# Miniprotein binders against a2bj90: the designs that were tried, part 19

Target 1, 235 residues: a2bj90
Amino acid sequence: MSRSARRKTSALNTVLRVVEVFASIQGEGPFTGTYSVFVRLAGCNLRCPFCDTRYAWSLEAGKPLGVEELVEEIARYEPSLVVITGGEPLLQRHPLNSLVEGLESLGLRVQLETNGILPAPARDEQLWRVYHVVSPKDVPVRVPGAKLHPSWVDYARATGRAWFKFLVANEQHVREVAEYVAKLGIPRSRVYIMPLTPEKLDMKELLELHSRIASLAVKWRLNFSPRLHLLVQLP

## First folded at step 11 (miniprotein)

Design IA4
Fold by ESMFold2, look of step 19:
Structure IA4 (fold): chain B 235 residues (1-235), chain A 84 residues (1-84)
Amino acid sequence: as target 1 above (235 residues)
Amino acid sequence: SPEDVIEEIDETLEEVWELVAKALEAERRGNLKEAERYQREALELMRKAAELARRIGHEELEREIREYIELIERLIKIIRKARK
């Protein structure tokens, strides 16, 4: 490529729209409790009613940051895990693959959070080696436009690096999730149910909801995810 | 009925995100012409969805769809800048 063309291609795959970067504890899913740096990317292809990060919905909510600069910033935190989240991070797929490459070159472990509408990584993508927590929004209450891409189930089986997480409030929701995952052929060992927390719960109510959902996870032989960061009041 | 139109909008949104997925794959393969074509097709469908929402007076859904239009427009601008 000419120098001019190389710069244009470089800008396409070397700039991310980033809402925030911060250190905290991963509070959800299979890596709960891990000291993590969170990278929240801008833009989302859903408008979920219970979204707690609505400020990341617009692509314009993010500032343009170079991937190289971002890798250096992340590394300064000395994280045990880098969590890429958002909005929907896969909307910025090309530069996201570049970010993953940079993080992996430093030996940093990466997890992606996605709503699963866009396809799972291909074998030749840097994202192929990343851990993924996929949160479909088809169930228990459908969000318009939501449809889990079937490649995520294939990817999970081929690699063992994807898990599926669902927000539930009661046993009827758990039944709907169980029927959904059975229909799609998602093994129960890859499924987490997590408390659907209304915007305002006191600590007593939050603990009671956790207890109820955890009991349902045992009853239905599914994995349980807390919202640990809420329990310990971290971002 | 309004319920039938909402279902049509939902199906249209699913198709839009499939086209966006194709655009992202084209970008990865370096085919920016095809990436832009898929995004423009997605944009046309999203505009049709917005008109459907307006027709039935569903203000919240129309607002959400217009935000998706802005998203796709930004994605197209990024591809166009890289093509020039």
Scores: ipSAE 0.878, ipTM 0.949, lowest interface PAE 0.5, mean pLDDT 91
Fold by OpenDDE base, look of step 11:
Order: sequence, then structure tokens, then C-alpha cells
Structure IA4 (fold): chain B 235 residues (1-235), chain A 84 residues (1-84)
Amino acid sequence: as target 1 above (235 residues)
Amino acid sequence: SPEDVIEEIDETLEEVWELVAKALEAERRGNLKEAERYQREALELMRKAAELARRIGHEELEREIREYIELIERLIKIIRKARK
């Protein structure tokens, strides 16, 4: 990049639209149980009918925060993991790379959560070094416009730092996931199935659903992701 | 059929996100002019998709696409601010 191009992109790289920052336990995926700071970014390229964070869909739902200020705020929590989530974090890709650089400079581990529509990180991005949990929205419940970008499969193979988390409600959904990952050549060891909760369930119904989906995970030889935060009533 | 139109909208939305991806890559390269071009192309496709949804009377889908239009317009505004 020319010195002129770096100066013009500097304004794009320094500010994130952030909905909320909070400490909790990671309730989902390969890092379940980890004490984490969650950074929920604003703006999403999907309108999933089952979304539990609809308030994050608009870019205007977030406040503009400087990357440096955000790094300092996160560091005060002394997290074991920083989870970047939101609507779709990769809509803010450039300032997100700057955030990752700041967090890694402090020795903090970072996990990104993404819907997988936008391309995986390139080797020259700071995002290349972090962990990724990709949640495709094309299978088993298809959201309009959702398609897993092929580069995520390549990234997973190249780095071993990506997992794929699928929302499932029944055995037919688990079958569709199994067929889909086989077709794409995603190793089963990188696949998580998680309970789809389209409506607010009571605790009994939530436990029963978890039990059913966990049993299906064993039957189909897939990893199981709980919604642990819902089970233990954390944010 | 309405089903055919919904499929056309779905394909159009896939193309929109490909254009957004190209815009993000152009930004990474420091080519903000090209980034803005891709976002404008995406915006035009989103407007077409909204009109298709309107024509078949799918109000919920039209609403969602209008929210996507607002998203892309905000992304364009961010790029334009950085170009000045």
C-alpha cells in the first residue's frame, strides 16, 4: 500500500460500531465454559427468523468506539478469551483487524463468530491468527441470501482454527448437516450441532431439547454445542 | 410464480453479498473508489429485490430487504467519509 492509501484507510480502521461489551462464560462451541469478554458488533447481512440478537441488526444500534479505547475496556476484565460476535462482525472487517492486533499485543486470545457468508481471512490479515466459529445459515434452515463462502473450508484445512456450528431441531436437520459437510469435505471433528430454539422455551423444555440433540450428536458422530449460558442463566 | 420470484430474490441477495465482499477487499487494498462502486452495485440489486418482493406482496421479505438497503447505504456513507 502507498503512504497515501494508508492515510485514507486510517479513518476506516480505527472505529467500530459496538452494541455491547460484557463478561460472561462462553456458552457455545469449542470454547464452552471459558471466561470470556463478549464484544457484540452492530450490523448484520442476515435477518434470521430465529435470531436472539435482533437488536444488533442495524449499524445504528451500535455506538462508535475507538479501537484503542475498546482494547483498554476489554483488558480490564482480564478475560481468558475475547469473543467477537454481533450481527456479522466481518461487515466491519478493517477496524476488526485493528482490534485483533491490539488484543493480541496484550497476549489475549480471540474467537470470532461469523455466519460464513463473507470470505475467510487472508494470510496477511490479523484475523488469520484467531479462532473462528462459523455458523452457516444455508443448512439445515436456509435463510435467503445465505451461502457458506468456500474459503472457510480452505481456511479450516490450512489453519485448524475454524469450526462449523449448525443449528438443528430434529434428526432430519442432523442428516442434512451430515450430508452437507461430507459434500464440502469438512471433517466431522470440526462440526458442531447446536439446539435450534425458535421460541422462548422454559427450562424443562430447554433441557429436553438439549438431551435430544446431544443424543443425535452421539448417534451421528458429531460434536455437540450446548447453549450453556441459557442453561445457567448467564448473559 | 411467487416461488420463482422468491428464488430470484434469493439469488439476487447472494450476488449482493459477493459484491459486498469485493467492496471489503477493495477497501483492504486502499481502493475506496472501487469499494464504493461495488457497494453501489449491491445497492442497486437490493432495490430490485425489494421491488420484486413488493410485486408478489411478500411484505415481510420487502421489509427485510429495505433494512438491507439501509445497511448498504450506511456502508457507502462510511466509505465516502473516508475518501474526503
Scores: ipSAE 0.819, ipTM 0.925, lowest interface PAE 0.5, mean pLDDT 94
Fold by ESMFold2, look of step 14:
Structure IA4 (fold): chain B 235 residues (1-235), chain A 84 residues (1-84)
Amino acid sequence: as target 1 above (235 residues)
Amino acid sequence: SPEDVIEEIDETLEEVWELVAKALEAERRGNLKEAERYQREALELMRKAAELARRIGHEELEREIREYIELIERLIKIIRKARK
C-alpha cells in the first residue's frame, strides 16, 4: 500500500459521523435502567413516521470524530454500558467496528440499536461480540424498504446476544407481532413489546399506555419494555 | 396500478439495501473499488425507484427516496476521496 493510500484508508477506518454523545439511562429493552453513554451516529436508511430522532436522519447531521478520541470521551463518563444508536449505526459499519474494538479494549460493555435491515455481524467483526437490540420496522406497520435481514435470527441463535423489540399500540398490533416472530422462528423469550408513544403525550396518557402494553405483554407471554427515559424525563 | 408500482418500489428499496450491504462488506475488507461499484449500482437502482414514485405522484415517498439518494451519494464521495 502506498503511503497516501495507507493514510486515507486509516482515516476512513477511524472516523465516525456523530450527532451527539451524552450520558443517561438506557430506558428500553433488556438493559433498562443501566447508567449508559449514548453515541448517536448520523444517517438512516428509513424514514419512520414515528421516529423520535429525525435530526439524525441525514449523514450531514453528524460531526466527523476520530474513533480514538471518541473512545476517550466515552471512557471519561465511566459508563456501565455504551449504547450505539442513531439513525442506523450499521451504515457506518467499518469505523463502527473500530469504535467497538477500542471500547472493548477498555472493558466497556457495548449495546447496538439497529433496525435490522443490514445484516447481522459476521464472525470476524468486532460487532460479533457486542449486544444487539433489533427493532424491525415491517411489523405491525410496514415502513417502505423495511425488511429484517434473516441473518439476525441466525445470529441470535448462534450467540444469544440479540433481542427483538417492537413498538405496539394495542392488542391487534401484539397479535401481528406474535405471528411475525413465530413465522421467523424468533423465540418469545427474545421478544420485547414496547409502547408506541406519539410525539406528544402528557404523563397521564403515557402511564396509561405503559399499563395497557405491560398487561398485554403478560397476557401474550412476551417481555415488556418501558420507555423509562420518557417517564423520568431524561434524554 | 399505483398499488403495483408501490410494491415495485418497496422491492427495489430492499434490493438497494442489499447492494449497500455488499458495499459495506467490501469496505470492511479494504476493497474500496468494489465498495464504490456496489454503491453506484445501489444509486442507479434508487434513481429508478424515484422515477417510479414520481410516476404515480406519491410525493412523500419520492421525497424519502431523494433523501436516500443523497445518503448514497455522500457515501460514494467518501469512498472516492479515500481512493485517490
Scores: ipSAE 0.875, ipTM 0.947, lowest interface PAE 0.5, mean pLDDT 91
Fold by OpenDDE base, look of step 19:
Structure IA4 (fold): chain B 235 residues (1-235), chain A 84 residues (1-84)
Amino acid sequence: as target 1 above (235 residues)
Amino acid sequence: SPEDVIEEIDETLEEVWELVAKALEAERRGNLKEAERYQREALELMRKAAELARRIGHEELEREIREYIELIERLIKIIRKARK
């Protein structure tokens, strides 16, 4: 590789397309209740009909931000956790590794949210060291083109730093999740079910849905993820 | 049947994301030429998927696939900018 090609690859590795940065409480998954800075990256490889962040689907919805500038911005919030989310963060894998390196150098914990279509981190990536919540979109509601990459199961076994979060609306969905994770050999302790929430639920309906899905989680011996941010009216 | 065509589209989209994954790995290795090749192969498959959706009159699915085409075209543009 010419010295010129290495310098130009470095420039691509230093800029992220970012939709928004904000502080809130992590409302979902194993870190529920944690004071977190959310970094929503632009671009998604899916068009889920139930997506609540459709504005992040286009790469052009994000502004280009330097990794160093973004690290400084995040650090000002003094977060207990940095949550990398968006459309699909792993579409920006290279600059994302640089971001993780910067955040870890400050002693910040990082959690990635991903749809699991793209491969899990390799051992030589900075992303290998962070926590991952994988949200498959092939089960129970099949989104076209969604398939969990097998490497996520291997990563979960190797590191213990991955959890799998499934959107469910009813007991049939919970059954399908239970069968799916059993087939893949994913330990139930690493599986979360979360309410699939339509856009038009009032607070009473939202609470009732949470109650039903939580009861199903107990029945099926799975972990429950709330949508806590919706329940407490945080972003 | 329209159902069979939808299944074919879904399988095509799975293959597209596999190619995108290969492109990302090629970029990681610094092989931007190979990365661009995989993204182009993905783009061709997405165009086929859009045509399949059009043929069965599934306008929503065609729209979604077109948005994926735009995504991949943007990724190719990024890779090309890095190669220059």
Scores: ipSAE 0.572, ipTM 0.840, lowest interface PAE 0.8, mean pLDDT 92

Design IA9
Fold by ESMFold2, fold request of step 12:
Structure IA9 (fold): chain B 235 residues (1-235), chain A 83 residues (1-83)
Amino acid sequence: as target 1 above (235 residues)
Amino acid sequence: SPEDVIREIDETLEKVWELVAKALEAERRGNLEEAERYQREALELMRKAAELARRIGHEELEREIREYIELIERLIEIIRKRR
């Protein structure tokens, strides 16, 4: 009882800048199809040209929420997965570790989405124990300032809890991704290629692009990620 | 050439995010003075990047860098309020 009370008191002093909390289906990567609660944190250290969440770039886009309050809100959804995304969630690293502690204390499975510029979790961080989907922005199209921190490869090998996801439009992009991951020593089993979708595709075009990229994934022996939420028209 | 300046900006941004990473680690260890020092060093490099972008007339990149300046300024404020 006293241990629980002390933990709650500590969390009450920790605040996250949160853009939105909503339920949906994880549409990308290794957890595709999972009923999830998405927690979008404010602030980003990149300006990706194909970002579909530009409204989360500024820290000022986030509303301050106490970590304990946020844990309770998330729990009410009864999620199978909690997806922490953003912007770039690792910019709010200190209170994020507190959030992860609260979610794990309830037995909730957590996945972080990150551009991988800031380093992977240290062994003594709460983030060490959760899953990570890392989306490097230095290939196939480099975004200025993007550089995958090398600790993510070490973390993935040590823990098995990180995967790497790349947006691709064609075979040239896939070749560049394959060369990049080979150079960094990232095993193919940890790599996903995913369709780079222009904003205004109709359903026929979207399915054709999925088919082409899936065929390339098979050809290059990489994992394929859909953008399932686009196919089923969910947020 | 503008391409050389853009490459310099890109490398400078990489260094900025390395300094921000050091600030976050210092913060995790409870050393808020060191965390603020790293963030202020990052801010000075980012201001250099903004001037380089202005020099070559790259308006979109300059705008993005000024948004990063605002981000780092806010991160410094957060550290100072915790001190």
Scores: ipSAE 0.871, ipTM 0.948, lowest interface PAE 0.6, mean pLDDT 91
Fold by OpenDDE base, fold request of step 12:
Order: structure tokens, then C-alpha cells, then sequence
Structure IA9 (fold): chain B 235 residues (1-235), chain A 83 residues (1-83)
């Protein structure tokens, strides 16, 4: 194979389909309150009825961006964290490893948001080195095709770089999450419950829901994730 | 029953994502031929799932599965452009 063919294949391996890049505050999970650049990747392997980013479901919703260009764009924001999110980022796993390599080479911290259907990173992937917030979609509200891949539990135990975030609307959902994480042997210290927000809540209803779910988190001895960005009206 | 068919579709979707996972692992190893093979197997299972949804008259589920077919077709195109 000629040197020219290897250069063309290397350039094609470095393209991501990106919906949007923006700076905000991480509103959710263990990094809540962190000034972050969000990279929303296109394409999702779920159709969650409660999804707030439905516009990212198609791979065609994303523009093709080079990894090098994307690293430069992210770096200009001087982020305290880079959040890779989208539909499902791990559908673009190959160029995503290249993105992570580029970001880590600049000393940037990276956090992935994933639905946990696709396997956890292997030890030889760049993705192994980053933080992961896994949001299972099999509990408490089952989405068709959603099953947490067991390797995420193993990854969490091996690295301490994974957390599990569950969307809950009531105490029954919190019970189901507690039973689920107990069955899988996920430590409660790695579990976050977050309000399941319908699209049409006003600020008062949103605060009331946060209060209810936070109280349930205390009762059930789980961590609470706000939707801080919604509470402070940020992206 | 329609409920049994919905369960079969759900189990089929799980198998599809297992195949997509195998394809991504093959791609990571640089075996784009194997990656394309797994994605094609996933595509054929998704087509069967769409036909099951159609047969029970579940239009919404059929639509969602069609969108997953388009997703996998696009993943195959990406692999093909790298080969």
C-alpha cells in the first residue's frame, strides 16, 4: 500500500459527525458546576421518549468535522472539562478515540456521556483514560433495545472513572434503581438519580420535582444529580 | 400475540447492538471487512424487526426501526469509505 493510501485512510479515520459545540456549565452528575465545552455527536441507537436532544438522533444531523480542527476549537474555550455527549458518542468510537487522544495531549480533562449499551472501553483505547457517566435506559423506564453492557460495571470497579446516572420520576423508580444497582453490584457511591423532566415543566414545577427527587436520594442513600443547566437557564 | 412480537423485536434490537459492538471492535483492530460483515448482519436483523413491527401494525415502532436501519446503513457507508 502506497504512503498516499495510508494518508487518505488516516484522514478519514479522524472525522466526527458533530451536531454542536458549545460552552456551558455541566449541569449533571459528578462534575456538576464545572465550566465545560460540550461536543454533541450525531447518531443514537435509542429513541428515548423523554430525550431532550432528539435532533441528534440521526447521523445526518451532524456535520463532518476533522478531529484536529475540533481539538483546536475546543481548546479556544479554555474548558475545565470537555463533555462528549450527543445521541450515543460510542457509535463514532474510532474517531472518538482520536479526539480523546488530541484533547488529553493538551492536558484537557474529558468526560463521556453514554447510554451504556455499547461496551466499556478496552485498556488499549484512549477512551479508557477518561471519565464516563453511564445513563442506563433499561431502568426504571425501559427503552426498546436498551441493556446495560456488563463491561461498564467491570470498568467502574477497575478504574473508578465511571458513574451511573438514572432518570427517575417517583419513589417507585428510585426503588427499581436501588434493586437494579444492588443486583449488578454497583456501589451506591457511584449511583446518581436525576429528575426525569417532561418537556413542559415550568420553573416552579421543575424546582418541586428536584426537591422531591433530592429527598428520595437522601432516603434511599443515593447521590442526587440536578439538572442545573435547566435551573439556571443555561444550554 | 402483539406483546410477544414486541418482545421479539426488543430482543432483536439487543442482538443488533451486540453486532454493532463487534463491528466497532473489528474496526478498532483494523479489520474493516469483518466490521462491514457485522454491520450487514445487524442490518438484516433490523430489517426483520421492521417487518415484525409492520405485521402487528405498530407504525411508531416500525418508524423507529427504519431510522435504526438508516443509522446502520450510514455506518456501513463510513466503513466502505475507509476500505
Amino acid sequence: as target 1 above (235 residues)
Amino acid sequence: SPEDVIREIDETLEKVWELVAKALEAERRGNLEEAERYQREALELMRKAAELARRIGHEELEREIREYIELIERLIEIIRKRR
Scores: ipSAE 0.856, ipTM 0.943, lowest interface PAE 0.5, mean pLDDT 94
Fold by OpenDDE base, look of step 11:
Structure IA9 (fold): chain B 235 residues (1-235), chain A 83 residues (1-83)
Amino acid sequence: as target 1 above (235 residues)
Amino acid sequence: SPEDVIREIDETLEKVWELVAKALEAERRGNLEEAERYQREALELMRKAAELARRIGHEELEREIREYIELIERLIEIIRKRR
């Protein structure tokens, strides 16, 4: 680490509530297959019935970690991408901007995962510079209180650094997604559909579901996101 | 009807997240007093939503709203420690 990188990190007296930090392969969205460090933040503004990370819903599920310590921990993995996920990372927006500043100072690429309820980054935020995968929870399966904030559509148009990932179980869900993105003016090239897995499927059922949803993605001219980590049995 | 109350709760939750968004924007501007005010307004709406869920006997929804109350209370505590 250069002496200049150490001096910029030393001013970030900000704390994040972190559930876990681990290295794996990004299994979802536009960065599928990328060697990544995952930072799962605590606290969520939704209670999705299909959530696979329910243990991250409470802020108390996370430990308080300093941004500097967290940047050093992430850097030891030599990641090709840092994925900020959790419950809802944007609930910790202030210390999250400091984390992004620290990571970018090391030349690390960052992807945020968000449910899109909270507003997109402003131009003066560090978060403006990173990649975003927005997972709306208002379509096709409506979660109470979920509404995509319009600023994400504007951010996607302005930057080209946002994609929208929708959970789908059948062709009716794919139709509803296609209608929704058309109504909002989201370009189809920025839309991913991903298999909704509400229960633990066996590997055969999981492959069959992936095949069905991928075929629907081709039919409806949408991008397909696997759940690659589930298929290859990684975290 | 219970269905009308559920709709009212859903609309209340949307307003809560709009207030949380305003709090985050106030925090970004360095106005922690304004941020705390918006979070407290959000908390009050969440408490009303929990009472509505209780009145219709929707125990699962009441539980979820109580977990959101705890979330917002912690967000307020974080803001207060920075002031």
Scores: ipSAE 0.811, ipTM 0.928, lowest interface PAE 0.6, mean pLDDT 93
Fold by ESMFold2, look of step 11:
Structure IA9 (fold): chain B 235 residues (1-235), chain A 83 residues (1-83)
Amino acid sequence: as target 1 above (235 residues)
Amino acid sequence: SPEDVIREIDETLEKVWELVAKALEAERRGNLEEAERYQREALELMRKAAELARRIGHEELEREIREYIELIERLIEIIRKRR
């Protein structure tokens, strides 16, 4: 087979199980406010009680999509950022690296959202070059099976392309997060605290919670993440 | 006690995900035989966790663990199709 035919065959054989693809605004973390395309991958290695995307937990919730066609679909939105999320995207690591390769070949900026249980990218992975927002679920309230893989801290220091985001409801949670990140050597500049939003808050309650957590972020000298998409009623 | 069993399950889940991580690394290096071996070890350990949850009558946790069993079984199938 020719070099061109071999590349086509490889791309056709690489498949991701995808729950949904949609355009919206990145509402959380360091890229808050960015026009984004979200790619939600199926399968998760946690069962967080506060998860708002439970429909993505099963690998069977995803439809098989070829990486090549997925890249083309994403590109048509002309996104400023491609957010790969899920479930836990790193469970589909092999085809995910292929997707990242395709997106970066078109100059598209990519961010991955992960619970950090599976290891950070190796230097020779396509994922090495993308942004990562890591949301550990072993603090402040532990989810069974959650444990941040230590490679994420090393990766963050080596590349500057990882941030750590924590859901908090009160100052006790913030103190626990502060102790955790200090123990692991994660610089405060890489840490975000974000409101743990109960289901179906009204707008007044949502704003009050944002104000409380933002004030705590200032008090503890941590970055604050809103849940902006909730405030502006976007998916 | 049920609390001791729940702690054992939690530690078992951590070990399962460590094995899955090793499988993913082996897969990345092209060693699909090693990748499958790690996933099968993870699967056996997850089955032990399911039995522990059943022993204490924790139906919700057992159901969640059986969902993890299904996940690992599918990961094994993916590796075998590439072999």
Scores: ipSAE 0.868, ipTM 0.944, lowest interface PAE 0.5, mean pLDDT 91
Fold by ESMFold2, fold request of step 12:
Structure IA9 (fold): chain B 235 residues (1-235), chain A 83 residues (1-83)
Amino acid sequence: as target 1 above (235 residues)
Amino acid sequence: SPEDVIREIDETLEKVWELVAKALEAERRGNLEEAERYQREALELMRKAAELARRIGHEELEREIREYIELIERLIEIIRKRR
């Protein structure tokens, strides 16, 4: 068999390192409110100080699951959206493309969450047809090693299937985000600002933070994302 | 100074992830030998970053970089199992 043919043939029965699979509501970004199944993949190429999912950082946190088995598990939930998240799911790019193929063959809509360091999908990847919410970690507070791959902006323009989401705590952060997206040529319609929720907020504080960031979104003509799952106490 | 070394580590990490991206592209094209080569180059740079963090006594950053080393080592193992 040729190298190409062997790679295609061996994609059958591929394995993903999976931390958890669960049903919930997508609480962030353009698909907020959608009944979703979340697939959290293991491994991350960043160590964000405000990360809510530190338990997914190591590849060893994930158990090996065959793609075919995983597709069947996801399908049993009858999701309106499949959210692939992690760590950083693009670290497992090869079997991830196989998973996307299986999910799409069942007519399931797929959204990927990524920090955008690894490049956007190529046209011949199954990931090309998936929705992407990209969360650059270069701004407003830089995480070491973070650099948004420039292909994400090109991909967003070519396909309309990518949005950019930023955690912000105050107006200075929003200003930094606005400057960043303007320099990269990311249109406002593709940008979400979302509350950076510090540890141990009560509900009143959480709502007040949402209100402040939403007001800033209006002032700066950016989209606002809640953290809806926190407000309604879902995982 | 420690701040200059931290900036060097940051730039090194960016280069590491660029090499990992090249490895993933090589893997997508079916070139597993090239994919492994890029990952091993990434691993060498990451070990350099770990040494820099140790030299300035930045324990948390060194720990994080050691975790990245483990990640890349596991990625290499995955490629090797497919070869």
Scores: ipSAE 0.857, ipTM 0.940, lowest interface PAE 0.6, mean pLDDT 90

Design IA9
Fold by OpenDDE base, fold request of step 12:
Structure IA9 (fold): chain B 235 residues (1-235), chain A 83 residues (1-83)
Amino acid sequence: as target 1 above (235 residues)
Amino acid sequence: SPEDVIREIDETLEKVWELVAKALEAERRGNLEEAERYQREALELMRKAAELARRIGHEELEREIREYIELIERLIEIIRKRR
């Protein structure tokens, strides 16, 4: 391939479908409490019944944005972390690699949120360099079509830049997660359990649920993820 | 049984995402023709899954699978515009 053909193919991977860009505090996982810019990408390969971002499921829910323009928009917030989330960000894998390249060139830290169905980054992808929080949707509540791609376990071992976050409602769910991660050989130090929150919880019920799941995390020797943004009423 | 059909749909959806993964890898390698082929294979499996959901009268699941068909059609258009 000529240098010109490679430049034209790189120029065509410069558009992302973006639902929203906003600044907040990362409420979940290993980066909880970090001042972050969230980039919510459009399109998802799941229809989780407990999804709080259903408006991002269609690719049409996102606007086409250039990678360069998006990097400039993100940089204006002076974030301590850029969180790439959405439906499933890895559906836009090619322009997402270009976005990561742009953000990393500015010295910005990047964390991806993914459902783990699509393969982990290859060593030659820009995505290899960033942090990943994988949220499997096959355990404890199975979503149709959800299966953790095994390459995420290998990626976690190779890089130390992946964590696994599981939604749990009770001790049975925590047991199922513990059995699942043991079977896959995922180190417990990389596992987070997070409250599965129904849409209709009041603040008291939300706090009680957090307390129960946090106590189970201690009992089962797992990390706990809050839903901090819900507790402090941030986006 | 309807439960067996739901399991077959779930397994079909897993295979679809494996094909989408292969398409993304082909695209990464610069083989857009191979990428489009895998996405078209994924689309045909999704159409079969929608028909299975229809046959058991699972309207919600049929609707969700139709939304996945639309997703894959858009992914094909993205690849096609790059060819």
Scores: ipSAE 0.844, ipTM 0.938, lowest interface PAE 0.5, mean pLDDT 94

